# Ledger of designs, part 6: miniprotein binders against a7ua95r516to809

Target 1, 294 residues: a7ua95r516to809
Amino acid sequence: ASLSLLSISDLVPDLQFIFFWMSNAIEILYFIQQKSPAYMQTIELMDDKAGSKESLLSATISANEEAMTILEEVIMYTFQQCVYYITKTLYVVLPGLLDCNPFGTEPSSEQCRRAAGVCVCAVCVMPEAVRRVVSVFQTTSDLLQQYQVHSEIQSQMFAYLFFFTNVSLFNQLIDKGPARGWFQRSRVLQIQASVKILLDWAKGAGHNHLAQKFFAKFCSTVTILASPPQQLSQMSWKALCAEHPSLKPVQLHRILTQYQLMAELGPLPIWQPSSEDEAYIYRTVDLLESFENH

## First folded at step 7 (miniprotein)

Design j46
Fold by OpenDDE base, fold request of step 9:
Structure j46 (fold): chain B 294 residues (1-294), chain A 86 residues (1-86)
Amino acid sequence: as target 1 above (294 residues)
Amino acid sequence: SDEAERMAEDARRMIEEAQRLAEQGNHEEAIRLLLEAAEIAARSGDPYLIAKVALTAIVIALQTGDEDVIRRAEEVLRRAKELMRS
């Protein structure tokens, strides 16, 4: 009950707190790294009073290593907390993306907070379900920029969030898709359009490469399912494997089998796995993606 | 200098005591001690000691549920950052 009401806006204060401390920890880490060589040189230039210099240098190195370790732990901890809160919100809103009809004129109920009038910003013209997902990513981006978090950490954050999103959407589509009618061509085209809006946002936000990389599996699945039967029935197993290298043989086989059932196609010999892949198509443990492989 | 070395030793001891106090849950006293340690650390010329003050304040802020302690930790952090730039 409580999770269904959770919005990213409700988590902003907690996220602001975490991002503040994370950003400062990173700044202190860089400060140590920049000052360390100069300070060590000053110790090395000191007169060697009876081995005191070597002892001081050793103590300084040890103290630096300890400080660096603590800072890395703080950064890791705060990063994990951010990911935890953001992914909880994504978990709630992502199912809505699969059920969304982006071609429907659903009135944009939430006015853009940036404009007093009809906002025509890219977010306001989005379907509500897509906008909710994009809002999570946009809020994350805005917070990372607000606290001037280092670009590498920003990239790692978005990489993980896109990974999580891809795994979640892929697993839901494979597991629940047939039962929910998401494999029907009309529904697949809706999903494809919704994902395109998300990818266009990611491109506009400067994360095009990461989005393409981490959404590849879900996009490949949607592309196959969106393909007309006349076109897809002419593609061999080998051609499909080559065109969709992000899909494991078991995943591709599952998608094609469900497609065949949905499209009422007879057995297609050209979709038969190669002798090399035949052993892999029965590895059901590899069917769904794991959240641990990030 | 012998004076700078003495100041560095004093600051180090104060930071270690602040860490011990924080681990014991006495965050308020730890923060007060860190403010004093920051000034001594800056005078020692050891950049690592100032950094240790800052990181200790961060750790306390993340461990405490007390809003007043968090606010004071932010002040320690601000002061440490000012001293790092001087």
Scores: ipSAE 0.677, ipTM 0.904, lowest interface PAE 0.7, mean pLDDT 89
Fold by ESMFold2, fold request of step 9:
Structure j46 (fold): chain B 294 residues (1-294), chain A 86 residues (1-86)
Amino acid sequence: as target 1 above (294 residues)
Amino acid sequence: SDEAERMAEDARRMIEEAQRLAEQGNHEEAIRLLLEAAEIAARSGDPYLIAKVALTAIVIALQTGDEDVIRRAEEVLRRAKELMRS
């Protein structure tokens, strides 16, 4: 791996190495689970007149605990290494999702061009910025399946990758959105369309539940920003908190402030925080999300 | 019986020594010892010991960075899996 890597394909050898050894560790776990009942039965059926049964049972329990300790260390280490490599790539490619225009993406296929101006696939071409993110997820999924990694570990891997994606997109939007023009109405609608393409991939890949759970903060943000002013102005602060529980008061306040500014709805605040929440709308330490939340 | 219990004790001692050698950075000697320990662990009839040999080899392969050590760790794993099937 390199700090300058911009493509998941450059990390495939490192990921293959990690998944090979992870999958072998999982195979050893399965072996232990299959053999343990028979082995314990063998010990239980031993003649205890020599007193060796108690010593063997104690040693067996100790060996099992030691094997399980090593197994847990291997799984944790390999999981952390995978996360390290994959998230380095995601961090580089995710900001492009906020800049892309999915409505105007041209087809780049030679077959579409040769269709004499009638191209049935022209509107289905994935935008390049979305394709780069999907490529990271798809390559990860393909490797996990290739090495037959246990389904629970695959789910935990994608749960973390979606968590990381959510934090990265949310923080970029909040931190850089005003300077980059990402709160403008037309841009918000483009971002919403790009995110929908990514969520459709996650649904087709069997990760819909995880994506809905771990993208909630970013999706809530985009949903609020995409709402028509007539509709959003009718909603109270309390109603918005209830509809979007993933957003902290300081985050909701910042989003609504940017919304009001870009919709040119005047300087008077439309949404009044509850007295309970007023203590928290200025807690700027809570504005950005942490990548280190384990 | 008593021979199986002694072989299990010997395998545990060898695995622990291999782990200490690996922690000291002596991965080549650790792998050599693990390969020997695999045979003894299999003869003991204790499935947790042969599993621990395989897992220790996996740990070394993940941490070493040395291609020769990795290839030897793969040999230990291959042998351990063969013994697991018998």
Scores: ipSAE 0.609, ipTM 0.893, lowest interface PAE 1.0, mean pLDDT 84
Fold by OpenDDE base, look of step 8:
Structure j46 (fold): chain B 294 residues (1-294), chain A 86 residues (1-86)
Amino acid sequence: as target 1 above (294 residues)
Amino acid sequence: SDEAERMAEDARRMIEEAQRLAEQGNHEEAIRLLLEAAEIAARSGDPYLIAKVALTAIVIALQTGDEDVIRRAEEVLRRAKELMRS
């Protein structure tokens, strides 16, 4: 299937397979961890027949360490496979989020499968582009819950997915935003509203802290761009750096420069980088976020 | 008991053989051996052997493209989990 047609629903069977084995591997890992101390103690309490006890203990420890290592590898492998499939679907749907008009009366095309009629649930009232993104996260959440995946693994999964989403959206906005008109105030407000819907979902799903942490760069960018010129022009470089610590100097500088161009403000001395930051604003290599540094 | 120790050793050998078979790509024979090993492992009273059976089944399931082998691996896993709870 062309990447353009790939939906999260198409990947559900594959994801179910991977999540099943991942969840079971985690369960076995915890079983070993829970039973190991008691079993070792039973061996320790056995009569020492001619040094056989120490050798048995050593062999048992080694065998357990090996099993634990293999389990960790299996868990990591399955985790990575899940992330790979899910991020592919995100890659397809995320660009639509930036072009979305959440204030439009676009009819919700997808009827909630649970309702015979027009569902008015929070997801069904979402703009289609937002709903598609949320559907990926919701499907992931549902699968993690279905297979009773350990909460730590769930948190790691969502951390990575939010990270990926932030990087993708941020990079697209910075790179293509000027050309696509995403820096226009009206468009920025649409983006801000769309992101708010996503963040509200994340909050409702119990991932508020992770969402706030990992969306910080994109949210900061959108917040700056959504600011009225009268307000933003009163903020110094230092104040903006302090308010948006997730942004690198080069990123903030780019955002302000593009904002200035879009708003036709001319050069603003108040936005001039500090002498300390001046060397960093030209580090174009740091402008876009990397997917490798998670 | 001497019997439990014997059973543990038998189960260990069976699991090791199943692992070798799996590494050779003979997943079908590996999984058959694991089904037998699961029962012996449980009777040995060694929880690690049961866990190794389950682990080996998981590894086979992830390595094989054969749906029948996967189904049988799930059966091994289910049985191992039942025995872990006993």
Scores: ipSAE 0.715, ipTM 0.919, lowest interface PAE 0.7, mean pLDDT 90
Fold by ESMFold2, fold request of step 9:
Structure j46 (fold): chain B 294 residues (1-294), chain A 86 residues (1-86)
Amino acid sequence: as target 1 above (294 residues)
Amino acid sequence: SDEAERMAEDARRMIEEAQRLAEQGNHEEAIRLLLEAAEIAARSGDPYLIAKVALTAIVIALQTGDEDVIRRAEEVLRRAKELMRS
């Protein structure tokens, strides 16, 4: 597969292969774990004839450790390969979320008008960029269920996919946002609406806690940028740090700087960093997130 | 019993030989030996040996890329799982 593949559906055969063998490796690992206590107890209850019991016990412990070690390595390897294919697709489709308009064309669709107070129209007018990302998550979820992958592994996979999504969106917003006009208020509100569609998908899929945990940095960024100036200008640096603990001082400083530019605000004394944080607000090595932090 | 310990030792040797054959590219013989080892491992009463047969089939399938070898490894896995349930 190549980076030019924009659809997760092109990767499904590779993912089916990996999920099949991963799910079977997990099943065998759980078989060993289930059988280990009973088999060890059988050996312990055995009569010790010329020391044969101790030799059998030692060999059994060694065989248990060998099999479990290799199975755990296989599961990790196959998990990483799944993540590789899925994140390759996500990396290509995620930037479109920052440029799309989820609000649709006016007048509002008849479905939105009839639904009054329910966000059902988001499905009917979902931008193609958002649909591409949702398709990756939904296809992944469908495959995990199809191959009956253990729920703990499913949770770990979505934790990483949400982490990856957060890092990708945050880094592109911070790095390319000024040149792309993404800090303009109308664009921030569009980005916020697009992210809400992803969060709603995660909630409906049973991953709400994971999404809230691993999207925290990007969501905090968008929440700050979307705040009305009258409200945000009332919050001190310390209050903003407390409300948004996922943001490093250099990140919060950069976000507030872009906010000031777009809201036509001069420097606000209330946004001066604490003396402790002043050492860190220009640490550019900390501005962008690493894909290795998980 | 002493027979169970002998069968466990035989199964270990067969699994090691199957792994060696797979490394030499003789996947057909490796799979055949692995199927035989599965039956002996099941009779030994050692649950880890039948699991090691299944594990070895999984490793071969993930390393090979050859569709015929993968299909044969799936057959080994299926048989091992049947024996694990007995």
Scores: ipSAE 0.615, ipTM 0.880, lowest interface PAE 1.0, mean pLDDT 83
Fold by ESMFold2, fold request of step 9:
Structure j46 (fold): chain B 294 residues (1-294), chain A 86 residues (1-86)
Amino acid sequence: as target 1 above (294 residues)
Amino acid sequence: SDEAERMAEDARRMIEEAQRLAEQGNHEEAIRLLLEAAEIAARSGDPYLIAKVALTAIVIALQTGDEDVIRRAEEVLRRAKELMRS
């Protein structure tokens, strides 16, 4: 429900159900893969009486194909259901990353407020908005580990969750950033700090490569916006494209336009697009990312 | 050898009937039949048959909304996994 405020804790029972059956389907896949060579060899060593060997081999191949078809359907269905539930909660909590102040002066709890000088709990030093996003990722990670889901499936799930997170944050920043004041330097630095907390979580969880790959567009955007004017004004359009290959020409152009407004800079000749890119800077259909493109 | 082939055919028939019952919404009887089929499939020596028992139970558990059926599907799966290890 779009009007419902969902937390990941509300969805844990549903996720536990799905992960239980997914992990068991994966175990069955592993069993088939381990047993198939030996069983096929057993059939090949049988006495070929009246052609029964060839008939049994054909039936065995058919049975394997039927089992694998059911298996693939189950694994795909359960994966899609997990992603659906998890991304519903991410959609609700991600916008807060763009509005929060990770440099806040007041702890969020009475216990953390009383121990501000000696606090060691990670939850107390993390802004609430960032904590909500991390809680979704951490709960997902804990469930995947609890149900011993195969590491390849775990990687695929976090690859999609990071992709979803990147698209959501990038689209909101580009679309709503001017009206929300998100391109002001103090805000950009706050956003950069919030994203760093999330990237640090991904690194500690063993997903650093996935996070680097799938957050590239949003991180490039924030890196450009956080750059001092003296440094950025010395980089040509070509140099910026080379340093930030994840950004499409229309996206880079929009980011530089917002940067110019923030820094009160006039148009800079060094930021003029190449002839090849000039045709693309006005393609508004390419400005925002699709949640369906990986 | 001839008995193993007979057991494989019996298990296949039982699994097909369980799948038919599940498609008709008769999940209770499908699960009962799968539990019986697990033992026969394991004795046949055909690893694909015991795997199909387990997979059919998983499909029923994911499709049903009945907590009693889900619990019994878990029992079938547990038994099938025990037999897979032997």
Scores: ipSAE 0.601, ipTM 0.887, lowest interface PAE 1.0, mean pLDDT 84

Design j46
Fold by ESMFold2, look of step 7:
Structure j46 (fold): chain B 294 residues (1-294), chain A 86 residues (1-86)
Amino acid sequence: as target 1 above (294 residues)
Amino acid sequence: SDEAERMAEDARRMIEEAQRLAEQGNHEEAIRLLLEAAEIAARSGDPYLIAKVALTAIVIALQTGDEDVIRRAEEVLRRAKELMRS
């Protein structure tokens, strides 16, 4: 399989198959929930032999529990399969956000000009790397709507996709950033601008609160790195922890270390970790986040 | 009520056999039983039996690699949903 086979458009048939069966499983869930009280009440109101009525009621409760168990497993399985396909695509396209330059891009494409009456110019203006990520989210949103997937499931899907995006971007920045030059001032500002475009998509799509919640770690990282030195050097370790609670001590320490190197700052006493946090700033096992959040 | 009770028992046995056949890889025979069971389950008046027919078809469709079996599982699901609405 080539990287071109991992594009979201290549996976649409597989996603359509899974969404079809998932949406039907959810429909069966609501059928059972709708019918169960009335059916149970009908049994309870029966004027029947005591043993016969109690036996029927017990069997009905057991059947309901069995059906609910199977249904929950089916919905979880189909949800996980959708997430698997979508995140495989995201994993391929997300690194480009760290390398692209949104400031130098101009909407001068011949295709955008020819399709001005048909295309959304904001999408055509986006850097290619940002457009690829937005396309994954937009395609997912379109499929969820097409198959009329329940709004709670749609929210859970995007919550996980935003979580995955956050972990992927954060881990790559922390792990590869020094070698790739991603902590350079101009690069950090470019990353900030690219992420803003993505956050604006999430806001326009009605997922603003999910994006704010699940992008918190990466956004905090970029916010700190983008801060002017004269402002950041006046913020204590305690203040930074309070402003950025999503960052673990080892993570904040690493970010500040890279900031000092980029800004050519000497050690700052105000950034000395609290005594409580000193034990944790060297826990390298906690530096990178897990995609399997338990 | 005796006829409805008999139909519920018949549908339950057919669904259980279809589930066993599906576990054994006999998806085609499982689907055949589910189509028949859907009608009997609907006449029984027990909503959990119709739901089990639909759920079993969904499980088969998700596990099989056979396009003809998937198409027939869709037919079972379509029929079960029609009966659920009646």
Scores: ipSAE 0.569, ipTM 0.873, lowest interface PAE 1.3, mean pLDDT 84
Fold by OpenDDE base, fold request of step 9:
Structure j46 (fold): chain B 294 residues (1-294), chain A 86 residues (1-86)
Amino acid sequence: as target 1 above (294 residues)
Amino acid sequence: SDEAERMAEDARRMIEEAQRLAEQGNHEEAIRLLLEAAEIAARSGDPYLIAKVALTAIVIALQTGDEDVIRRAEEVLRRAKELMRS
């Protein structure tokens, strides 16, 4: 019950705390890495009072290694905490992305209405469900920038968040899609439009490559489902595998089977899996994506 | 110099004691000791000691639930960063 009310704004203070310490830990790590060679050289240039120099150097190396280890642990811990809070929020808002109608006139966000009246910014014109998802990513981006978090850590953060988002959306679509009517043509087109808005945001935020990479499975699924029956029925199993390499054989087979049912198509021999893939289409354990593969 | 080496040794001992205090849950005393250690570490000329002060402050801040300790940890961190830039 309490999770459904959790917004990213509610987590901002906690995230700010974590990002502050994470950013500083990264800065200290970088400082040590930059100063270490010069400091070691300074020790090496000191007058060797018998055995004192080697002992000092060894002690300095050991202390540096210890400090680096602790910093890495702190960075990892804070990173994991950030991911935990952000993904918790994503978990709440992502289901709405599959149910939203992006072609409907939805009112502007209450937040934008309070600040500037009718805001016509790219986020305010988004469907509410899409805007909620984008707001999580935007808030994350803004916080990472505010605390000047190293670009590599930013990239890793967004990689994981996009991965998580893809897995969540893909699994929901595959598992619940048929029952919820998300495989219907009209609904698929709505989902496709919603995903496009999210991808356009990611592109505008400088994360285009990561978004394309990590959303590949979900995008492939939506693309197949959005294909007209006349077009898709002309594509062989091999052609579909080649065009959608992110999909496992079992996943593609499931999508096509559900598409066939939805479109009231008879059995299509052209969609028959290859002899090589035939053993894999029955591996139901591989149907849903795992969150552990990142 | 012999004085710088003595200061480095003092700072190191203070940091180690602060770490022990933090592990014991005495974050308030740990962070107080780190504030003192920061100045001594800076005078020693050893950049790693300053970094270790900052690191220890970060660890304490993440372990403590006390807002006053967190604020003091931020102060230690700020001071350490100032000294790193000098």
Scores: ipSAE 0.658, ipTM 0.896, lowest interface PAE 0.7, mean pLDDT 89
Fold by OpenDDE base, fold request of step 9:
Structure j46 (fold): chain B 294 residues (1-294), chain A 86 residues (1-86)
Amino acid sequence: as target 1 above (294 residues)
Amino acid sequence: SDEAERMAEDARRMIEEAQRLAEQGNHEEAIRLLLEAAEIAARSGDPYLIAKVALTAIVIALQTGDEDVIRRAEEVLRRAKELMRS
């Protein structure tokens, strides 16, 4: 199937398979961890037939360590496969979020499959482009709950997915934003509203802290671009750095330069980088985020 | 008991042979041997042998492309989990 037609629903069978084996591997891991102390004690209480007890204990420890290692490898493998499938779907739907007009009257074409009739749930009233992104996260959440995956693994999965989403959206906005008009104030306000809907969903799903942490760079960029010229022109470079610590100097400089061009502002001495940051604003290698830094 | 120790040794050997068979790509024979090993492991009273049966079934299910082997691995896993709760 063309990548452009890939929906999260098409991946559900593959994800169900992986989540099934992952959840069972985690269950077996916890079983070993819970039974290990008691079983080791039973061996320790056995009559010491001449050196057999120490050898049995050592063999049991080694066998348990091997089993734990294999289970950890299985959990890691299945986790990576889940992330691969989910991020593949996110890659397809995330660009639509930047072009979305959440203030438009575009009717939601897809009704929630859970209700017979017009569903008025929070997801169904979302703009289509936002709903597609939220649907990926919601499907992931539903599958994790269905297979009763441990909360720590759920948190790690959402942390990575939010990281991936932030990197993808940030890089697209910085690289393509000027050419696509995403730096225009009206478009920025649309992006801000769309991201707010996503963050509100994450809050409702219990992932507020993770969402705030991992979306910080994209949110900071959108906040700066959404600021009125009269307000932003009064903020110094140092003040902007302090308010938006998630942005590297080169990133902040790029955002302000593009903002200045878009708003037709003259040179603003107040936005001049500090002497300490001046060497870093030309490091174009640091402009875009890497997917490897997770 | 001497019988439980013999059963544990037999179960260990069967699990090791199933692992070797799986590494050779003979997943069908591996999973059949694991199903037999599950019952012996349970009778031995060693909970770790049951866990090893379960984890080996998971590994085989993830390595195989054969739907029948996957189904049998699910059966081994189900049986192992039943025995773990007993």
Scores: ipSAE 0.671, ipTM 0.902, lowest interface PAE 0.7, mean pLDDT 89

